# Designs tried in a protein design chat: VHH binders against WD repeat-containing protein 86 (WDR86). Part 8

Target 1, 376 residues: WD repeat-containing protein 86 (WDR86), of Homo sapiens (Human) (q86ti4)
Amino acid sequence: MGGGGSALRVCADHRGGINWLSLSPDGQRLLTGSEDGTARLWSTADGQCCALLQGHESYVTFCQLEDEAAFTCSADCTIRRWDVLTGQCLQVYRGHTSIVNRILVANNQLFSSSYDRTARVWSVDKGQMSREFRGHRNCVLTLAYSAPWDLPSTPCAEEAAAGGLLVTGSTDGTAKVWQVASGCCHQTLRGHTGAVLCLVLDTPGHTAFTGSTDATIRAWDILSGEQLRVFREHRGSVICLELVNRLVYSGSADRTVKCWLADTGECVRTFTAHRRNVSALKYHAGTLFTGSGDACARAFDAQSGELRRVFRGHTFIINCIQVHGQVLYTASHDGALRLWDVRGLRGAPRPPPPMRSLSRLFSNKVGCAAAPLQPA
Short names: E, the ipSAE of ESMFold2; O, the ipSAE of OpenDDE; V2, 0.75 times the mean of E and O plus 0.25 times the DockQ between their complexes.

## First folded at step 1 (VHH)

Design e6 (framework vhh_7zox_3)
Fold by ESMFold2-Fast, scan of step 1:
Structure e6 (fold): chain B 376 residues (1-376), chain A 120 residues (1-120)
Amino acid sequence: as target 1 above (376 residues)
Amino acid sequence: DVQLVESGGGLVQPGGSLRLSCVASGFTFEDYAMGWVRQAPGKGLEWVSDINSGGSTGYADSVKGRFAISRDNAKNTLYLQMNRLKPEDTAVYYCATDYGSLWEDEYDYAGQGTQVTVSS
């Protein structure tokens, strides 16, 4: 409900920062994972907390919401599956020996990456580890999966991709491509000079895009292991990536988002309004949404790069954002989930710059000391 | 295009009251902080009062206890109720908003102003 406002609701039930947000496939429910060691299920219709998921013995790092089940992973070295109707823990996946950083559920399989230097695949229903992917020399931070039917149907590709391909990114500066059926490392993608923080796949093109602390994005052929191109213009770590319509969007510690042609590596747009790192990004219907370490979310016209809206209310870094229908969801390390109305955002003109500055007058009287914010 | 249109000013005797209004258009009014600033003849701008999107208010020491700021989000209208007016309150009053800001230390939009004169 709005009637034209941006702010719809503040959900402040978590007792610690929120690390991730997952939207159900039908858009009716949200899942948040928190530093307080819990996950929470929320109704998107009214923003009410529907279930509290308790059981983890340390903070929740990541979560994924499916239609009937919620999945969480934790610094307690476990992954848990929860019933969305009862909030009961249905399965604990045990075996990792350090923080589980990311999970992914695909093709009735559960994949995980851990600070223990391994990735794993588990039977969702039985809770048993099916494969261990061992070979990285440091923490495995990120992962992505390509199903066999999403890859080229050539005889060579079919044989290499038996059971699908798992791609992992590590603080050891490499990404690795694993054959899921065998557990064997098919390729090691070498070239980054810093940690691989983020990863997206273009499965029809059998291409992986990796973002690194070395300030580059690299494109790789996952079947041959060849480095295809390097995207060079960021001045800081590449923290997050999104692939949309043959365009790569990258969010960076340099306070910008850049848009690149995936096929050439040409930078076609830069989005520069952030005052801290860009920690989250989502493309939706011609609008680029961002979350930042400056505690603001922003909406830009993706084609022009024009800033359309600044969403203010959070007091700490925004770790995750989602968009569904006419609502933006922002999850912050301040412990709040916020819902924002984004109706009428596309096509709204930016006003001309004003003749006078009045912001200092407001700041002097409201007591808005910049002390809570990180130094520039 | 942002428009802020102030009204309600006039000539009033010391101790009297006035209610200022500001009708806003061209932006999502309920999402932004709104305020009143004033400029007395030959002086710079002085902040008078503000109200954020959540309804929290602030007041300059010179007007605290005499002025009340409020907003009606359904009508995109900001108000300033001015009581126990003093000659020192004589100024042009401007409605202001932080809409269109790219940074925290940012430019604000202001309207055309409405003249308040407190004189016998």
Scores: ipSAE 0.000, ipTM 0.206, lowest interface PAE 11.9, mean pLDDT 83

Design e7 (framework vhh_7zox_3)
Fold by ESMFold2-Fast, scan of step 1:
Structure e7 (fold): chain B 376 residues (1-376), chain A 121 residues (1-121)
Amino acid sequence: as target 1 above (376 residues)
Amino acid sequence: DVQLVESGGGLVQPGGSLRLSCVASGFTFSEYAMGWVRQAPGKGLEWVSDIYSGGDTGYADSVKGRFAISRDNAKNTLYLQMNRLKPEDTAVYYCAKGEYSFDLYGSEDYAGQGTQVTVSS
């Protein structure tokens, strides 16, 4: 059943790759969005599919699960809100003119980013776009939100923070900071020489961390637009980021994860065991979990960098991972959601030999069209 | 560098047989686990079979009793004998090299396009 990296449950109901996974705030349900054009709601207690969310006319790129509502976005240029009890579509958000790549529900607001070069904020209940953020010269891939109460109350910051700040990352090589209340571009964060693929905020420190195809991470002051630090040493695209207090974890196409001191840019650890790009990251209680293009998930001791466990079973890139309680959730482009027992992770790396695994043929889909978080 | 060259695919009727070959070079073939992985059009990669350096074999449930993996260490060649072929076996078949004598884990050297197997009338 469970135990040493074996799956507790394999959920193979999707007929296409899974692009994203979202856990409910209470941890009792999870949502998957798929290339089959559907999203599915699952019970975490038994791994059973509770609802099939049908209505999108193209593949689902991203999803977010809240207590009473599920949100999905799609290559069909729409975002949808679903009732988690009935599976009924409650609202369609129309206006984007190309693939919607990411959404974020925060502070009772819905934010979106699109290949149409815009980000938008929408009224959740009315379904109308309340603000458009236009200025990027190419696809907007990623976004993050800083609420007004998370920012300094200085005269300058009070004006900049009215309604909160939206930060966007683009294939145009920039991140932009937008004042939500006005729709105005407050700052353009320039310095990357390639696409911005991933973005995390240190909201109390008003710092954005961006990862790029240029193999660097950059730290920015979102109020001044100043580049604070450049994190060098990756040999390939920085695909995913996790911020844990003053430590930055980065997953790369160079097949490593690196841990950096956020305040200095010093690389303090490198995690090496992946046979393909690191496509997903999650830090939980002293353990670093990774998902890879080699179709394996891994658990490392975050302090030592030692591999503790390998989770084998997927046959294609793992696009998203989540950890809740004693369970790791992995969502793969192979169309399966897997639940893994992570109880008792301790000590030196000791995966059971022998293990039957695939490593050579696991590859990302090319470009942003099919799998936005999977650079080629 | 490691090189793996697959051959033996083709068009065959349901119930027919094919034998795939993989000629390996660039490493000490006898010391590593070897295997077969397949990809049907529009689907993900599926592990089919492996064979350890010591001769122990494993098979996917979908092919058990129909396929037989073997190796000839003197010729650096891996084989897959496929019997009672079904339309569902239609795929490109790739040869895989493991990092270890007992596992396909860590294989990285698929330079070729594999060999196409089509099961149809």
Scores: ipSAE 0.000, ipTM 0.166, lowest interface PAE 15.4, mean pLDDT 83

Design e8 (framework vhh_7zox_3)
Fold by ESMFold2-Fast, scan of step 1:
Structure e8 (fold): chain B 376 residues (1-376), chain A 121 residues (1-121)
Amino acid sequence: as target 1 above (376 residues)
Amino acid sequence: DVQLVESGGGLVQPGGSLRLSCVASGFTFDSYAMGWVRQAPGKGLEWVSDISSGGSTGYADSVKGRFAISRDNAKNTLYLQMNRLKPEDTAVYYCARDTLEYFGSDWYDYAGQGTQVTVSS
């Protein structure tokens, strides 16, 4: 009970760190993927474990939950699809030759990125690889998909958008834009001087934002390959990104979140309070939620930057967070999934630190009593 | 009772170095994040640096690359190594214990008596 007044539940069934957390589209179920080589399905109504997904031969790196199926990828070089009603493994996707780091299910297709320097697209139902995206010179860490209907109907865009565009980020310092239908590299986005760790696409999906170990965020036109902007103020690796209504939020190893105007690259706000890197980030209804290497999650007023709540209880880095309804979900390398009540965070801003904290620091030693208080 | 006793302050020339120490007693030192805050003459409190129970560090932009915070849990001691000191670093430096309930540089529940650092020719 040492963890925060907002604590609802601690789910400590995993026997190793939790690497990722995925919420179902209907919000009724939650999926966690763990170092213990398993994934677990949880009911959001009561926080009970509904299914244990066993079969991977090494740790689970990432997961994605859909209404009828769960997807996991692993250091065992495979991706697995699971039935959410039975917990049975329905399909194993084999072909990667190293750790599978990220997956994405979109347009009835499964995309994957791997330490084997490739990204791949697979038929969900048949389990066969449709395309291999080969060209990166090192590990492919992150990916995003732009569907054909999200792209402009110009002649250049129409040709490039056949089957959609996959964007990948790599430790080779580049992002690459791939035409899904052909497997061809459409663009190589060059400019970062360090690994590309995170990636988000805007709507209609023709601008990519990349975050790097070089401490910059870069905005790119994915059709032309043109670098549009560089966001320079972080003093450490950019670990996570979120794009919300023309604003980019970035979490960094410099212990801050920064909010930027997506269209200009101007930094409009810096969120401080973290004691270690900001490893996870989620905007929800005017509140910015963060997860940190300091084992704490935090809630800030997104407009003012004011810290509204600290969620204490975890003992290791928080790798992923999600928000649904009035509940914050945090998944940590300590092996626990925690549920937190976030009711009331839309209220008035948190008042400044108590004057008693500051006055106690100076009581009878610096003379702060000379301001409004007259000592005897 | 909680006690925090700072030492190591003094007069130093610009460009010089000082090492501050803080000996803690009356609580389980290794369970708390600890920090340094300072107050220059005629100014308010400024957070300088902090260190978590696990050893993760943070620094104010004004001192990054010049100051290094560390802790020795076996000796219940917090340190601040101050290098390339500037006249604007002149302040009383306070060792402070962070709260367990509200995690943030401005929410300390105990502080020491302070140690004076003067950077002047």
Scores: ipSAE 0.000, ipTM 0.157, lowest interface PAE 15.9, mean pLDDT 82

Design f1 (framework vhh_8dlx_2; at its last look DockQ between E and O 0.28; V2 from the best seeds 0.00; counts 0 for: pae E 8.2 > 2, grease 26.2 > 24.2)
Fold by OpenDDE, look of step 2:
Order: sequence, then C-alpha cells, then structure tokens
Structure f1 (fold): chain B 376 residues (1-376), chain A 119 residues (1-119)
Amino acid sequence: as target 1 above (376 residues)
Amino acid sequence: EVQLVESGGGVVQPGRSLRLSCAASGFTFDDYAMHWVRQAPGKGLEWIGNIYYSGSTFYNPSLKSLVTISRDDSTNTLYLQMNSLRAEDTAIYYCARDLYDFWSGSDYWGKGTLVTVSS
C-alpha cells in the first residue's frame, strides 16, 4: 500500500503559479518566484513566510537565494536584488529588452539570460552591467558558469581565466561558451537540432552537458568546443539535467528519467512511473526525486530504479523541487509550496552480503594416501 | 510536420466580440501548453495568455478581463475569445506551441491571423 505521504505543510500564499524554488546555501530558507509578480521567502523550519518581495511589474521567471541576498528575474525585463531580512528591494538591474529567463550568482557577479538573445553579467554591488554576451540568434534559456579556478591552467585558459567561462543554451539550437572578462564568444557548440533547454557543468567545470528538444543529451568540452558524446535514448525533449558524480540524470517529455554514465554515454537506468513530462529532478542521498506535469512528485531508489513513494496533493505541474535534510519541497504552478517528509525512503540497508564463510575453502584435505611400498 | 493555423480574424467594429481558432496538427496536441500572442502594427510581440494541457489558463494581466483561452483536445483546436474589442486590439494574432513549460518559450508558431478593429 504505497502510503501517499501527506504533505507536512501547504504554503498557498502566492496568488499565482510558482515558477521556481531556490534553497539558501545554509538550507534555512526558501525563495519562491511566482506568476503573481512576487517572490516569497520561507523558513524551512516551520514553513512560514518570512517576507514578501514585491516590486516586479510582471511574473517572476526565476530566482536565486544566497545567504545575504535574494535575486529574482522577471518578464518585466529586470532583475532585482532583495534584502533577505527586510524584504526590501536593494537593486534593480536594467538592460535586458525582453524576458529574463534565468539568473546565476557566482563570484560576486550576477549572470542573466534573456529572450532578447543576450546573456549579461552584472556587478552585484554596483548594479551595473559589466558585459553583454551577444551572438545567439534566438532566446537564451539556460546558463552555467565555470569559475576561473576550476579551469585548467592552459595558456589559453589564462586569458580566459580572469573572469571564467559562461556557457549559455539557446533556442537557436546552440550552446555558446563566453569569456566573461572579454565578453567574446570562445566557442559555439553545434550539434543539437533543437532548442537547448537545460545545461549543467561537471566539476571542475570542463565538460558541459546539454539537453535539447531533439531528445538528446550532448557532452562538450567547453574549452575546445568539441562534442564528446551524444546520449540517445529519450523519445522526447530533455527538460532537466542533474549531474551527480559520474552520473547524468535526465528528465524528459517522454515521461521518463534516465540515468547515464557520463563517461560512456550508456544509459544504465530508466525510471518510469510518470504520467506526464518530468519537469524537475533532485538527487539526494541515494534517492532520486522527480517532479512532473502530472502534479506528482516521486521518490525513486537511485540504484535499483524502484519507485519508493508518490507525493500527491498538487493540482498542477511541479516546476521545481528541493531537498534539505528529511524534507522535500515542491513548488507548483498551482500556486502552492508543499513540504513532504521523506524519512524512511532509504531502503533498509541491504544486510551485508552474507559473509561467505571462508571456512569451506580449507577443507579440501587432499588425503595423500601413501601407497604402501610393497617389500621386494 | 508540426502545423499551427490561425483563423477567425477580420475586420470588426469596436465593442464587438471575436473568437479566433488555431488548428494544430503534426503533434500530440493534448501534451502541450499553447499560447496566444499578438503583434500590433509597429509594436513588439505581446503575450496574451496560455492554456496548459490540464486546462489551466494564465493571462496577461492587462488583457485578463477581455480574453478567454480554451482548447478542444478532441479536435486539436485552440481558441481565443476576445470581448469588447478596441482599436488598440488591432494586431496579428498568433498561436504558438509551448516548448515545455511556461518559461521555455515556444518552438512553433502559426502564420497568424489579422484582426482589425475599426469603426
């Protein structure tokens, strides 16, 4: 009887769908961005709303919560920085001319992608745009950043290394690698025949994995621009990616999640149970959590692929999921944030394989029957 | 091949209502969210609203009171009901297929249908 775990808490204070959920680095707070044009800060301890972040003139597309500040981006073409204690808007970043789709804060820089076909980098403190990355022929959807210290000390990397590398994915079917310091396009990653919807970098940030509407995942060397591998088995758009060690997890419109060996491109596991698109993934402590268009979250044993639990309660697509400690957080376009207890999902430690009693190996006493020397 | 074909446009008097249709083919229609977008002469694209496969709808706040989006999955048709039309509603209206989620954009667009609101 797969006990449909009841939500610990339902936070339904948003007046529109929740598009994204960000967990603070310390795990103590959550930030939600909503179709209602607001963001909300939540305490993970009790699920209480700590602050309402109001100021955007259109829906919030994405958000990032840091320790000292919250960041939101919006269809109003702006990015906002917020005080996490007071909820006050500290800074408005203006410059994009269309929907800001994603943001990333790293190394005291704010990176953004937009439907205006550009990515941008901003000084967090000054609110000034430092660089514009222009070259995509269509909307920039996703982005990832490789820090200078993660890049190999190659001579070419030294010049590139001063600011790191920004990798962007676009609806034009390409990913691009940008030198942050110069603003120059370092590489154009060509190969996808559909929009690049999702992007992750490995640690230390040398390999990019892109997911596309062409139903493929591709691995790239971001320095050379070389395509390293193509992952072919999905039958629908690859919507989300997560890299865990040497494993790539992909969620797809084909209603499956697949686990791949990053090095070989071999699919080692397929997770089935979703009734709609897989929209979100999160790996945590041997469990794979998924969000879906079927309004359910699921927990799978990552090794066996077995479905452990279905979390039912949302009434619309789950757009984002986070896990901290023993709590799963799900954000849905139904306007609700739900908290779930995920205790007990860890399969009983498989009893250590029975110690094969080494005792049986020794008993082959080869009885050397000494043939009696018949006396001559 | 994915195709979207808008229809129902034309010349209409102010204050009247108009219903646009978008016929979809070449894909599993009920698996996708659909959008309506318009472009007025000399202006940029304006998002009107969308409808998910669940039937849930979202609208541009500026247009919410004036528009209703619906879908018929049995006929693979998307609809836009517009009421109390004004001169400023003159535009080419497009239906578009969602890439995946509300924020991913659209991968396929119709050719559009022209709506002219004039006295």
Scores: ipSAE 0.099, ipTM 0.576, lowest interface PAE 2.8, mean pLDDT 88
Fold by ESMFold2, look of step 2:
Structure f1 (fold): chain B 376 residues (1-376), chain A 119 residues (1-119)
Amino acid sequence: as target 1 above (376 residues)
Amino acid sequence: EVQLVESGGGVVQPGRSLRLSCAASGFTFDDYAMHWVRQAPGKGLEWIGNIYYSGSTFYNPSLKSLVTISRDDSTNTLYLQMNSLRAEDTAIYYCARDLYDFWSGSDYWGKGTLVTVSS
């Protein structure tokens, strides 16, 4: 208990920092993407590396794992799809002219964002770009998707929202809402005075939450474009967000996590223990897990704010975390993936999730080492 | 106020070496990873590499044998050593502070220093 947490396994095969960690929907596999230009597949059952995914010509910025396929994007301007069982590259998605920094696979569509100032949607099977979303004045940094069935079915909204909506955040200080079917920009969300770093959607309320280098979080109606609320207590960039049952959790370069009432913007709790930035958040079963630039992960009771455990072992920033079953997974710029036993950390019962919420699929953040570096 | 100031650029002949500096002020330098990036004429930004607060470095695989990044935490200075310069290395070179702050204004992102490799 008082030993600061013990790792079940240390997976140190990568020869560079890990930029992202993705868990398959069925929980059987993990995917890591690395600055060494490779990705790796791991079994959750035994923690062993199942495949080495080689082919990218520069660092892997982000990844997403599905049950049958792995997806990676890279500073080499490409996205790749890989067979989970064989590790063979099945498809290369070409067209971006600069770093591809984020991807999202949803509704049999592949979405991407890039430093080339565009976002794109691709046919997963054919490898062809279906739409290009052009209009941002600077890097497109983060994205989220609202499927057609999550949008209102009123005659005006249904026609405009056919094919769903893509929401993008940019270093130009705006977020934009795009109609996927037409490629047209539906709304531009203006108000931030710095880069939009992170973005989550509350789909039932049609609300986007954006975090920025201007140290604010803003809530927006994605259908009307109206700014609904501004969350103004952080003293540094808002790096990551998590939406849980009308609460917003935010991790910041000011070394804190804050919890906010989504409906009012009131900050109701500040979690302090970190010695550097908070770059990763995950809420699970009443526990708030964090990853920090001080190389430690932490578990807090989400309701009371009490620090329950510190996970020590990494030697560099923890860029990404995941929780599945009784295991916390931490991925670090030290090149290691660590697995931690969290069986004894179950907290108070979780708040009920929002009805029809897809928050876990829409939570996007920028990795510390893979962050875009374009001058504005 | 956070400031990053690059220096050391100029005109150099192919095959020569050049060291760029980035002077940092207004923040605790040894708490941050730092990056070098460049932008060649008419092209997008190209990530060169980074150096973590531990001193560990990571490089764009295509540039790994050609560049070295170092830092001096006692003088708050980031360095980029470039060897065997080629015409394609002509670019504006920028330093940046990692933590998603380096996209905003001049406070977290250097203004760049121009390197021209020409015979």
Scores: ipSAE 0.023, ipTM 0.505, lowest interface PAE 8.2, mean pLDDT 82
Fold by ESMFold2-Fast, scan of step 1:
Structure f1 (fold): chain B 376 residues (1-376), chain A 119 residues (1-119)
Amino acid sequence: as target 1 above (376 residues)
Amino acid sequence: EVQLVESGGGVVQPGRSLRLSCAASGFTFDDYAMHWVRQAPGKGLEWIGNIYYSGSTFYNPSLKSLVTISRDDSTNTLYLQMNSLRAEDTAIYYCARDLYDFWSGSDYWGKGTLVTVSS
């Protein structure tokens, strides 16, 4: 059993499960979205609730925090933008006809995915839909955005990427690549034999990685639509993905995390300790953090696979994790946000006891950097 | 092979009650949260609610007073009890398997059972 974890703080103000957690870009604020129909803004300095965001008529499914604005989406079919200083609702985005389960704010644009089988892009300031991305045959579960400057500047890629590319994953077993400026489906990424649950983009390499219920990860060229490789070793649904330093980390229903070389599909490490699915992943400074359906978060040495810490306290699945500075944030379906101290997870041995220094010890008596080195 | 098979749909008169069943096979049923979702003709999908392996239930607040979700882990069966049915409840009803929460994705869905509320 690898170590023990104790919370720095337990924030139990939500009256329903927490579905998502978002850190502000400056790391000073934290946003949580809950099944109690509210979102909450927290100060990371003292862990105090700064604002209660009330207005949604159903569960808050997802959220994203920016410097001056908070964004939430809900089973009430709307997205809301909130002022972080006052907690006032500044804008309601209406048009989806079913649950909005994911949003993404990027390049001054708001993107959404919905159980209504569409993704949409909205004008942040005007609140009106700019484009509807219609073509999926079932729920749109995940989305990612590639900005125009992140793609090759060849005439073919530049024309295709005007306004950027949106990538969506669906229960219909496909991912789709959309031209944001035109609303047209540029590519349909076909190959998975089950729902596409998660996706991440390697934007400089114009590659999408998708994780599926078919237990595979697939790499795709988003410009050509070609399947580049298949990652085959998981024995259950691939639930979450993270791409770091040309390595893909995948969390699975098979209770493992696997680390793969993005360029070859070779599995280089398997992390085994979870009693249930791996629901959340975050790489930070050489440490892999996980959240699990077994209600525990864990920290592993990313290179060795060694379990460093187990964070115990939650009573239901951990839906989201974030790391900032030396604090791990875990948000759980048990309704609690927990802050954990992650100091000392550098992989270094416990510091040796402080060495006593003798009074009047000159540094040149301990060792001399300019000492002449002569054989006896 | 994971399979979810819904049953119990049909034509029912307004004001009546109806219980839907979902028979699960091909996986360890008591390890998974389960969901009910519906789609009315010409409309998007509407989440009804879920039940965790622990028995804890969560509902769409708009439907909470009208529905009850339960499970029998000994028979690998999920249930949806609907009371005081209205014409607006006419929809195809799906059960779905999930390992965590519905917002993060449901990995397997049944083919659905049609409920028609009509006189």
Scores: ipSAE 0.186, ipTM 0.636, lowest interface PAE 5.7, mean pLDDT 84
ESMFold2 (binder alone), look of step 2: mean pLDDT 81; pTM 0.811

Design f2 (framework vhh_8dlx_2)
Fold by ESMFold2-Fast, scan of step 1:
Structure f2 (fold): chain B 376 residues (1-376), chain A 121 residues (1-121)
Amino acid sequence: as target 1 above (376 residues)
Amino acid sequence: EVQLVESGGGVVQPGRSLRLSCAASGFTFSDYAMHWVRQAPGKGLEWIGNIYYSGDTFYNPSLKSLVTISRDDSTNTLYLQMNSLRAEDTAIYYCARESYDILTGYEFDYWGKGTLVTVSS
């Protein structure tokens, strides 16, 4: 069939699946990390490959792009820092003894999580490990960081949060909260009955949200370790999470995204259209973007749940998505990075509300007036 | 129950062509990428190629001119067409279902029992 997609370009230089993509803070460059053992830098202006980052001895699992430096981690047990202008490897961070799954650069520090059951923090410039966070009983899959100034200034919180708090999620079914300055485990967040796959922090509220293979999301107070809420409507693993203005969005193996009130755990919306798991999600300017195992990306009106557009072209699971300006970036295990024009999505017409909503409106308006039974 | 059953193997003369079939059951076949993999006697596994649910195919460059992979989603069947068979093509041929797991990446979660192809005399 005819019909235009909003496809701008296809970048197919990788020789293996793309596991992650990262956009520079200035929006001028993209970084992709691939199963071919390389990372690539792309110009967002013309979609051209600017640099090939070669050095890893196994597949690249994750990457993060900063203005002056690119960071990659790999199944080769190392993390590498690269110069974005030359593509030269500037530093190798050695010490992990298994696959490095995630990294995070924050507060001039590099954090990593590994299948070796540890998380670590490294000096960016010196390449030295500053602290090892050891205590998980299985692989550490995900991590998030809360800076000291983002936490309450109570004496107990200040002491616990020296150097900031690192939160880690593990296949052991727990999340752990670590004091960065000491490397000590402050809290173990117990309750999930399956692997913790994803997590996000509400730092002003000192709340962590964790998504698990047990099909639940859990909210935790990271200072007390208390479980605050359980979000129980998914029918499959919770793979990805995003927190936006007191709303939690969750992507699941049950083929849906759900939107929840963060403060109550009430599910307020379910987004359906995916034929397989929802592997990636991103909220941008009133639109919810998703990437799926069905090889399609989708755009929904976040308020109504209406499907606005389907982005077709990929042939395998979309592992990561990013939105900047009026462009959607999708990175797929098919080895391609795709750029899509998302102009005009805000102007799409709104469909009428669903039947459930109409039924409630009619019930509230005329129910009692229509039913008075008076004696003859 | 997920099942993959290969068929079409046997003894074939050098230079001949052969088509292998893989019958899939117990899952929605049209939702999965499918692969062919072979193992020659005393050697490791060698990837032949795959076909995505879109119909797009990718091949081992060493074998690209010699093989064609196709699928029939109406009959839940995967095919491997092999041309100009050589003695070194003697192997057990497996079909495999591709799965993607967020923890481990892509892997083959189900394999058939294999079908033996012997290229001789």
Scores: ipSAE 0.000, ipTM 0.194, lowest interface PAE 14.4, mean pLDDT 84

